# Designs tried in a protein design chat: VHH binders against tRNA pseudouridine synthase Pus10 (pus10). Part 24

Target 1, 373 residues: tRNA pseudouridine synthase Pus10 (pus10), of Korarchaeum cryptofilum (b1l7a7)
Amino acid sequence: MGKPVDDLLNSLMNLLDSETPSGGGCHLCDGLLSRELGKMLRKALSELEGVELSSVKSGVSLPAILIEREDRIRANHNPPKMRSLKVTLTRLLDVAISSLTGLKVSQEPDAILIFDFERGDVKLELAPVFIFGRYRKLQRGISQSRRKCPECGGRGCEACGWKGKIPQGSVEGIVGEVMREFFSAEDYVLHGAGREDVDARMLGEGRPFVMELLSPKRRSADLREVESEINRRAAGLIEVKNLEFSRREKIRILKERSPNVKKLYRALVEVEGGVEEGELELLKGLEGAVIRQRTPKRVLWRRADITRLKRVYEVNFRRIDDKKFELFVLCDGGLYVKELISGDDGRTSPSVTEILGKKSFCSELDVLEVMVE
Short names: E, the ipSAE of ESMFold2; O, the ipSAE of OpenDDE; V2, 0.75 times the mean of E and O plus 0.25 times the DockQ between their complexes.

## First folded at step 7 (VHH)

Design v03 (from u01 with K31S A33R; framework vhh_nb_b201; at its last look DockQ between E and O 0.01; V2 from the best seeds 0.00; counts 0 for: pae E 5.4 > 2, grease 24.21 > 24.2, off the site)
Fold by OpenDDE, look of step 7:
Structure v03 (fold): chain B 373 residues (1-373), chain A 121 residues (1-121)
Amino acid sequence: as target 1 above (373 residues)
Amino acid sequence: QVQLQESGGGLVQAGGSLRLSCAASGFTFSSYRMGWYRQAPGKEREFVATISKGGYTYYADSVKGRFTISRDNAKNTVYLQMNSLKPEDTAVYYCARTWLYGSKPEYFDYWGQGTQVTVSS
């Protein structure tokens, strides 16, 4: 790089000299900064090329010996105006980088330039981009999250591109692959407001989610185009809408609110021995009921075995034939509706099975609405 | 539609000056970094100068101290003031837009048609 870097470097060095207690050169660093700063600054600039950023911040890692020396000086002389070398250097680097690049220095930067003076190297760490939206799962058989690679079991291999996961057949994959391309990201993570089973549809306004894009080289994609492309590629399997840029905090909010959000379910229920129209009226007893639900057997491998209390607010039903009826349930988030129906061998009570006195099971489940407060 | 239109090129004697202009339309000008490139006959296109949305400038070593890039966001125009011109500066000068930091031509997504600058000995 040309004259501007050199000029700035000289200015930076002068400033460093002026702020160090020793004056007349940095005796503290024993010439380290003079030797390394130029090349590191150029390296920093090189790392920024090809990356879309609005803001940056410097991080400084100093050799232990310098820190010790500084501490010694402070302990022995206690100069009133002695600033931390690390702090001073960080500030000066921020100014330098800003001046050279035009990037804004921020405490919440798009990227951090880590100046490692021990190794004489600079690393660029890119902040993730967060996209909020809603997804509908229109077809059954689609998982929310990416599945582990069957070849490596999650370790990463050539078959999965060293990700340990397979994007196909998942909401995360369908959405994430497109976003990854638009943002030139290294990887992605979908954070959903709750979970649904693979065989359950997510309908209505859709499930809120935040996609976290890791190490994105681009940060300003047109989300309308992204949305359109996702929906196009999804070919009716899923649908996303209302994409917007978001923040990490949104993930926390989504996760915290999820258990408290009311959800409306549609379930197709089959009853052993059949069901009469008059018997369905008994299910009205579930309205307002507090359900005691021990962790379902089917999810014990991934969930703690605990008993949860969940409320059912509304129940509606429509008889289809002698053996089947549709059940509509408005209930607390986190209630396992399939087990509400089956009873899960007594682990869930009350249950449809218990109320009817007949073995009942859910053959189809749909999330119709997630009630957003 | 994004458009970049260069103007101000021409014939000038060595030691003379020219001011190039690039009028931009079809996009939010103030949100983009702008740059100038040049291509001489038989040579590769080379970086000349760039200016960030914030007004920070960077120059090729070959033009540093002689050329000045500037921008007027109100007019959606980027300028290249060329002083102390040399025969070696003879080239077609191109205006370009970029959203990235850097000087590589592949970082620029739109280019103008170019304006011819000829410096005679």
Scores: ipSAE 0.024, ipTM 0.374, lowest interface PAE 5.1, mean pLDDT 88
Fold by ESMFold2, look of step 7:
Structure v03 (fold): chain B 373 residues (1-373), chain A 121 residues (1-121)
Amino acid sequence: as target 1 above (373 residues)
Amino acid sequence: QVQLQESGGGLVQAGGSLRLSCAASGFTFSSYRMGWYRQAPGKEREFVATISKGGYTYYADSVKGRFTISRDNAKNTVYLQMNSLKPEDTAVYYCARTWLYGSKPEYFDYWGQGTQVTVSS
C-alpha cells in the first residue's frame, strides 16, 4: 500500500499544481494512474459548471483490490494509528476541489462529488433545498399530492416526462413546478402539516408545508418573486405566503406535531326536512364531546377499518335558510367532519344527524385554521 | 351598543415588551371569539392573534413565540402581551370580535378604534 498510495497522493498534488492559474508544476510527472485521476478531476470540475454551490464534500469509492490490500496490511502488521486510504484521499480531494473552485468544505454540504476510482467516474449529488410556507386552496377539486399520469397510469411515458405523475390539479404540482423552475430542480415533494379532502378548500392563514426540491442546480432565489409567480400562475386556485428557506428538520417537526393539531372547519350543512334556529341550539351538545368515529366508508379503500376517538372542542352555527346552516367546528386533527355531520350510517357517533334527528350532510367543507401550536 | 376600547399602546425600544388591553361592553363577551389585528402605515390590516370563546389561541407566524393573547371573561377584557418587540411590529393595533371562526378581517363584525404601538430602533 506504500508506493501506490504515495503515487496516488503525489499525483493529485501534482495535478493541483498543474491546474492552478499560476501555471504550476510538471504536467507529466506521474504515470497512467495519475492521468486517470486527472481525467476524473477535470470531470469533477465539469460537473460543477452551471451549478450554484457554497459548499462541497468529496466522496470516495475505491476498487475492491485496494480495499483488500489495505485490509491485509492492517491484519498482517496491526499498525496502531493507520488512517484509511479512503479517508486520506477524501481529505486531499476536499482540499483540491476547494482550492480549484473556491467552494468551502462542509460536513453538511450543498453537494457531494463522488469519485469512483473503480470506474474512473465522477458524479455530482446535490443536497435538496427546503422551502417552508403556507398554502391556501381557494377552489374545490384540487388534491394536495400529484395525480397519476392518465396516459400511463403511473408507469411513466413521454407525455409525463417519464415521471408517472402530472402537475395539474394538485397543490404539490402547481407550487412545485414554479419552484422547480426557479431552482432548476429535477423534481419536488410537498410535505404538508396534514391534508384536506380534494373537494374541500384550505383557507384562513393556510396550511403549513415544506417543499423539498430535489437535485437543485440553483440554491438561491428571491422568495418574494417565487411567491408572486406561484400566485400569478395559480390565480383563483391556490395562494402561497410566508415562503422562507428551511431545513429537513422542519419536515419532522410538522409531522411530529400533526397528531396534536387542532383544526377549525366551516361546513355548509343541508338538513332534510328543514331546520329551525331552536333546533340548532341542540348542536351545542357537541362542545367537549368525544366522537367515536369508525373509518368512513368513503376512505376504506385506503385506510384500515378501525374506530378512533376524536374530540370536538367548540361549535358555532349560523342558519342560512330553512334547509341550510353553516357549522363551525374546532376539533382534533384527523376527525372526518363530513361524517361528523352525516353520521356515516351510525359509524360516527355522536353526529349532527343523530342530534337533530334529521338526515344531514356536508355540501361544502372549508378548513379555516390549522393550529399546530 | 357594542364597544371595544384598546389601551396600553405607546413607544418602546426594540427588544422591549408591551401589554395591550381591550375592554369590551354591550354584548355577551364570553360567547365571542376575540382577536388582534394591526395596520402599519400604507399597509392592509394584518392578522396577529385570535382567542376562541373557550380560550384556544392561534397566532400569525410573524409573532409566534413573542406574543401571547389571553382573555379574562370576568372582566370582559382581551389582552395581547408583546415581548421581544421589533421595529416591524410598529402599527396601530385593533381589537376585534366575531362569532365566526377564521382569521380574515371580513369575519370580524366589530372593531375597536385602535392603539398605536411604536418600536424604535
Scores: ipSAE 0.245, ipTM 0.688, lowest interface PAE 5.4, mean pLDDT 84
ESMFold2 (binder alone), look of step 7: mean pLDDT 87; pTM 0.886

Design v04 (from u01 with A33H K104E; framework vhh_nb_b201; at its last look DockQ between E and O 0.86; V2 from the best seeds 0.00; counts 0 for: pae E 4.8 > 2)
Fold by ESMFold2, look of step 7:
Structure v04 (fold): chain B 373 residues (1-373), chain A 121 residues (1-121)
Amino acid sequence: as target 1 above (373 residues)
Amino acid sequence: QVQLQESGGGLVQAGGSLRLSCAASGFTFSKYHMGWYRQAPGKEREFVATISKGGYTYYADSVKGRFTISRDNAKNTVYLQMNSLKPEDTAVYYCARTWLYGSEPEYFDYWGQGTQVTVSS
């Protein structure tokens, strides 16, 4: 192993000397490149051990003094198309790494090797892996995003592995831990096409998401097997389907669609003073209505206090008993259904409370479908 | 008496097309949502598509872009146009009525007897 690196190093140093602005030697670097390059190449090869890659790119960081020396030489030599030392060295390192490893050089690489000549160190930066899918939440009390570690309040401690977050109780954590294992990743971020309240279920065909796997040492896996393992470990809590490899652009697409998707909700509605079957027919007045909804009181701490216009497309209902009925609403994304029911003290109109003439509230909420275009 | 009768199933080559029909009787068709489910041997029934009484459509990801659900209230009929068929589309296809627009099977209160679709390689 050491001999092939040494042979390549000699060739690279000869080529670099022939292309320097000063001519016949390493005058710019005061010998730095010859002293450090071999050590850094060996360090780079060590960083790549145990990492699955198809492509690579080099990055170079030079001390300021070398950049200043080069600038002075350029000013005195007047060379119209001479490439900088940084550019030349980057190209040579790309060729060297590709020759030693068999990895192709790419402008969108699986990894970048950063050669820091100021510190004499090499760092490996791994591109994320992106997995698209759909999730269902089969139980209430599961958040989309990971929760703060209860022992440290988010600061990081021994109990949470210094991350400040725990995987339990969230779609991100439950799904992400399985994916982290398959891809040998350091961490993960879930990007959802919207989100549902913690106390709501997410049913039907599920909510689209992209999982971003950070610093993954593996980049391939059988996604059918990943899906099966997630569904096995999360049985009764969370279900995923339609897993496929994706890219960062899909996240932007999901964010652009999220405000415009229609959603089908089921709400369990409790009615003060009770409700008769015939009274429920009044709720058909919501079909096709535009709801004027001022920002609900319960979310004012995080949302601007504005009035939004949202459409209800279809309404169905089923009486359960003297006090309760199920309400089914097909509506625009972003409509707060709990407040469509309660009226939020007149901040949402029309509302179920207004139409029935009786105080009503949502005791259970399910998202039955997210209607992605 | 509520009845749903599927027709139009059969054997087709991969890449081909079929049009399923479901004739409905015994209820006011225009007031109900309609859907299609399918079941392959040894598998659970799975959602294919729904169409609301107002004409809104929703599809399973596995068929989106290839299948089209439609309805004709004058003929009390719901259709499933199936294009670019694949061997994994092989199943018994069931027409269903629901009072709830969506894919949850518990809200479909009447089901047809099914029609076989077989897609050969």
Scores: ipSAE 0.311, ipTM 0.746, lowest interface PAE 4.8, mean pLDDT 86
Fold by OpenDDE, look of step 7:
Formats: structure tokens, C-alpha cells, sequence
Structure v04 (fold): chain B 373 residues (1-373), chain A 121 residues (1-121)
């Protein structure tokens, strides 16, 4: 690749000289660009080796002194055809890189090559890959997000591979580790459409999510294989489905829509003093009710203390025994169902506890359906 | 005796439409939620759609935007309008009832005999 690079360098230098006011070389850079451009291009090419890309964009960082000189010239002479050195150089580098690599230049590139002429270095920044899908959490005790490393508390240590998090025991970890391997990514972040408690199952069609893969060296994979591998390794703990390539915007959409979607819950409710079959009919009063719910006590450490209004649409129930019944609730997203049951010391009203006149609590919770339109 | 009887299945070309019906008898129809499942040869039975007694609907992702579940309580009938059919939609379609409302098969307590839907390429 030596001859092509040299030829290209010569061409670039000629072009650069032609666009500079002096026509006789880059007097602005005092030879800096000429001296550094060759090695930087070679470095850029080396950085691209082994990385799967379809598009690239150049970024240019110039020494402050060059910018000052340029500004001075512009201020004093105001040459009508004087283009920004940075802009010109960026364009030239784009052309050069494209010519040398065959990569398309894009404003939304898979990667950015940052040419730092102050340091004489080139850095490659890879755009993340986004994968959309749905996950089912079939077993309780699995967190949605990775847990903090118990050894370092999230700071990063050798035990956690300097990630500060442990992948085991989480949906994010189970899914993300597999995806990370397929895409040769540095790390990953799961963006879920809402949250569920660790002790809650996620059933039905599953919870929508976007996995963000950070600094992936591969950008293509058979997502059917990825899905299969995830499900295989998950060994019945979780399940993913309908994986597809996505974009960053999908994260925003998922987050914005999450509170507005209807969700169906199954709760196992225990009642102090027991519950009779006839008493359960009182719970029909929740149908169509607007629930006033102050932030639950249990989540105050991570949520703002505010009062939300949420609607319950449908309620069904099945008595199990003298002290237990199953409650099925179709309600707005974001309603804290456990507190709908307990009342949370009056912070949630109406509540099952209030309606029955007996202390009630949720011993099991499942998300059965997320009704995403 | 509780009875669910599906009808409306048949052979249709890809891109075509079918409307399935499930006639219910032997119970108070308006008090139950209704659903559709399907089973292709060699595959597990999968959820298609449910409609609550209150008329709230939920669909599998695979059929969302193409299928519409509806009910007529006066006729004790649940319907599945299937548009833009694909070969992958080929299956026996079953209607089912549930008191508890959900997409999980275990929540359905009675099933029909099924109706064959075949979508040709």
C-alpha cells in the first residue's frame, strides 16, 4: 500500500498548497502538515485494520497557533477565497481515507478518525451498534441491569475487569455478554422500556429493550444466531426474541412511551386476617379508578418524591385460599402495583388494603403484558 | 357444556386476507376474555391475540398491525381479521377463553378444535 499512499500524499499536499493564500506552500503551518500528514495517514490506516466499517469521517484538531495565524491573516488581508484550514484539511483527509480504504464518507459514520496535529496522533472512535429486541424474564431473582461489583462498589477493579459491574444475574449481563462477543465490543448498555423488580418475572411478549454496544469492532452479525446463543446460554432464566438492528433514536422512543403504555400484572396477594370470596368483589371498585400514588418509600432513594396519577382499567382476581388471592391488573405504565396493593401507608390511594379494610401485601409480582402500540 | 367453534380458515395467497370466527356457547360470553393461538407443524403453540371483556386488545409482535381481534357479545363470537398474510402465518388457529386475561397459555381454560389457515407463496 506504499505507493498509493505516497501518491495520495503528494496529491493532498498539492491540493493543500493550492488552497492556501500563498500558493507556494502552507505558510500557515510552517511545514507541520507536510511533515505529519504522511505518518498520520499511515497511522489512520493502521487503526482501521481489523475493524468492520462501512463509513468513516475525519475529524481534525489543529494547534492553536495555526488557528490564530489563520485568524490574523483573515483579519488583516481578508482574502475572499480563503477557506478554513480545518475544513479544507478535513475534506482532503476524507477524500484520502475514502480513496485508500474504499469506505464511504458519511455525516453519520460508523467511525471517526480524529487527526490531532497538535499531538501528531490519530484516534479512532467507533460508533455504537444498537440492537432492539424483547426479553422475557422467566425466573425471579434476576435484575434488569448489571449489579455493582461487590469488591469495588462500581469503581472498577481487576475482579470485574474494570467495569465496575458484574454481568451475572442480570438481563443486561446475560444478553450483553453474548452480544459483546459477537460484535467484539468493548462494553454494552441495556436500555429497557421501563423497569421491573428483581423478584418480578417479565412474561408475555417480553419487555422491549435496546442494547447499545460500545466500540464494536464488528458491526454485522446474524441476529438469529445471536438470539439463539443468548437463549441457549440463558438456560431458561431469560429469553430474547425479535432482535433487529436499530438506532439511538429508538432508545428515546422506548423511554418516552414506557409510562404511557398499558401493562398487565399478576400479583399474589396475602391478606392479614384472611379474605372471603365475597370480599374480593369489592376490588372491582378499582376498575376505571384513578390512583393517586406518591413515590413509594422503597424507591425514594432513586426516584423523586412526587405524586403521580395512574389509571387502573381492569381488575380480575382468583382466590387461592383463606389468606391469598391472585390479582390481575391492567393499568397505566409506571403504576407501582405493589403499593397499589399495600397502600404504602396511605401514599397510594385507593389501594387493595384500603378497599378490603385489611392489610394486604404483594408476595409475588409478574409483568404479564406490555401493551406497546 | 362449554363450546368454542372456530371457522373461516382456508387457503389464501400471500398478501391476502382471512377472517376467523369463534362461536362460543355454554357460558356467559361477556364475562370472559377471549384469545387466539396458532400452531404450525412442528412448532409450539404461540400466542396471537387476546381481547378482554372490556375490549382491550393485545397482539403478538409477529401479527401486530396485520391482525385485528374483535368481539360481538350479542353474537357470542370473537373474530380475528387477518390481513397481509404471509406463509409464516400458516398454522392451525385456536380460539380460547380465559377469566384471568393474559397471553400465557395456562390462563386459558377452554380451547376450540382449531381451524386450518394455509398461506401459499
Amino acid sequence: as target 1 above (373 residues)
Amino acid sequence: QVQLQESGGGLVQAGGSLRLSCAASGFTFSKYHMGWYRQAPGKEREFVATISKGGYTYYADSVKGRFTISRDNAKNTVYLQMNSLKPEDTAVYYCARTWLYGSEPEYFDYWGQGTQVTVSS
Scores: ipSAE 0.400, ipTM 0.768, lowest interface PAE 1.7, mean pLDDT 89
ESMFold2 (binder alone), look of step 7: mean pLDDT 87; pTM 0.879

Design v05 (framework vhh_7qbe_3; at its last look DockQ between E and O 0.06; V2 from the best seeds 0.00; counts 0 for: pae E 13.8 > 2, unsure alone 63.1 < 65, grease 26 > 24.2, placed apart)
Fold by ESMFold2, look of step 7:
Structure v05 (fold): chain B 373 residues (1-373), chain A 119 residues (1-119)
Amino acid sequence: as target 1 above (373 residues)
Amino acid sequence: QLQLVESGGGLVQAGGSLRLSCTASGFTYAMGWFRQGPGKEREFVASISKSGGYTYYADSVKGRFTISRDNAKNTLYLQMNSLKSEDTAVYYCARTWLYGSEPEYFDYWGKGTRVTVSS
């Protein structure tokens, strides 16, 4: 390893000499490359061990004194062909790393090697991996995002592996831990097309999401195997499907479309004083209605207090017993169905309570479909 | 009790088209198509609201399949275009009180019609 690096170093120094204005050595470098480059190249190779990559790019951080020297030369001489030292060195390092490793150079690389000439150090930065899929939430009590670690309140401690968050009890954590293992990633972030309440199920074809895997040492895996393992570990709680490799742009697409999608809900409604089959027919008055919904009291702690206009498209119902019925609502995304039922003390109108003339509340809520185009 | 009768299945080459029908003998509400491939679990294909105004498709068939209904004939249709070998399955029509894809809420099922897509 030492001799191939040394041979390359000699070639690079010759090439650098031929590309500088001085021609006979890089006075801007003050010997920096000859003293440090070999060590830094060997360290770069060490950083790449055990990491799956197809492409790479070099980054260069120079000491201020070299930048100052370059600026003085440009100001005093105005040389017509002067290239910046940073650009020249970056190009040469790209060639060197490619030659030593066989990795191709890319402007959208799997990794960036940062050569810090001030510290004499090399750092490896890995591009994230994105995986699209759909999740179902088969039980209530599971949040979408990870919760703060209860032992440290988010600060990071030994119990949570210094992440400040726990994987238990969330879609992000349960799915993300399996993916983290397959891709040897440091961490993960779930980006969902909307979210459902913790006490709601997410059923049907599932909610679209993109998992962002951070600092992954692996970039390939059999996604059928990943899916199978997630579903095995989460049996009865969470189900995923349609896993595919994706990109950051998919996250933007999901976020842009999420407010415009229709959602199908099933709600178990309890009615004070009971309900007759004939009374339920009054609920057809919700079909086609525009609901004026002020931010529910229940979510004011995290949402701005504004009034939203949302449409209900279809309503179906089925009586369960003398006190309960099932309500099925096809509506705009962002409508809070619990408050469509309760009325939220008049903050949502029209409402099931208003139409029936009887206090009603949602005891169970299911998202049956998220209708993303 | 409601009876659902599928028809229109058969053998077709990949890239071809086929139209399935489902005739109902009684009250229908929202309707859907499901399929079960060899050695697989039954999966959702498409659903349509009572009025026919709202449709929903599984990602695997979106853009290729079209669900429709003729309420005067009490008949549900599935137009299948650009067929692939993975579309090979027994196709079931089903009724639900719901518009959606959740099979628990489909309370009447046909016997199915076989579709085979040759590669």
Scores: ipSAE 0.000, ipTM 0.382, lowest interface PAE 13.8, mean pLDDT 84
Fold by OpenDDE, look of step 7:
Structure v05 (fold): chain B 373 residues (1-373), chain A 119 residues (1-119)
Amino acid sequence: as target 1 above (373 residues)
Amino acid sequence: QLQLVESGGGLVQAGGSLRLSCTASGFTYAMGWFRQGPGKEREFVASISKSGGYTYYADSVKGRFTISRDNAKNTLYLQMNSLKSEDTAVYYCARTWLYGSEPEYFDYWGKGTRVTVSS
């Protein structure tokens, strides 16, 4: 550290006194700042220990009474160039912290030091780290997101480490646990470009995602190593690639674009009563079709009941046997392909079931490609 | 409908090289090469992911064949080196989807190009 804290504090206090309307001391704060500033600054420094940061920003919370006093002064004296105590103090703290730590002050900081002068405490809030990549889900039975803890149902308990979620068996967990370790993060959230069912594989180039690492004590890592470690631990269940540092805005972009991204699906379709080769040609009628799809029954518990219009662009098929065929569908993102097949009791139309005139259902589903331009 | 057209086949001496090309009407998917020799079943040769980041080869051609693609030209390539008589086949270009260490699904086949390796 550079200049001794005490020297800096003295300088800051002098500066503060010079900027206060009352002159000759901080009558506004009634000695609060003088009493607490040193202690709080030291606390702030201690909070920064062991945390990797490039930038910081101070936040100041003042007792209401000080704000009221300041307002009264302004109202009664209207001194020219009077800066708010909060702003002045924030600036001084920024300078102090920067001088002592070497950290850059930024409006988009890696961390915020909240100086609560009402409580006489300092809190460090760390900005999240965002990592973009693509994941493939190579095995079925893996959820995209962490599952709720079966013991507590999401409330948090000892069994789940008070997170309310279980990382095992999920893409989020598999990837997030490794990243959490590398970045010494408190928690993580996976933001995927769309969703797939638990029983669906995600193949091709994989699904784009952003991992949000919450309260990371480290902000730098070799993402190649992270990638390797994830893939190693995943043991063939999933894989990640093309990890890169990202920003929060990427999440928005991914989510906004997701519905407009074309996806290629492979479905294994079983047909009650069997299907003949010639009948499959009828499915070409889906090409170019606009599908009216009411929210599938199976997801009504988590989604609004609305009707969506989605387009199918390409349909191909391969008959396997008398009762089964593979269906390849290129369609809009967000189309529920399982229901495209089954019809979901008329909630999706047109459907494979409707076209064939036979009850059909998807026994296997794979996302083959997410067509990201 | 995806159209695939293979070219570059011909007669080559054992130990020689040949480069196959496949022109696709659309090039947004993983692609692969297959071959069918006389009296044999069609077999996988090589595949490449959409971005080209992943390549897979049959063991029989590993180290000798190289698959590549030019997305700007919508063209898939197969560089075949150290050709053997066993490599004699009709080579087909196909759209494919990768799973694990090799593709699992294939569709949209070209008409094929014949490669004959003479002893």
Scores: ipSAE 0.100, ipTM 0.622, lowest interface PAE 2.7, mean pLDDT 88
ESMFold2 (binder alone), look of step 7: mean pLDDT 79; pTM 0.821

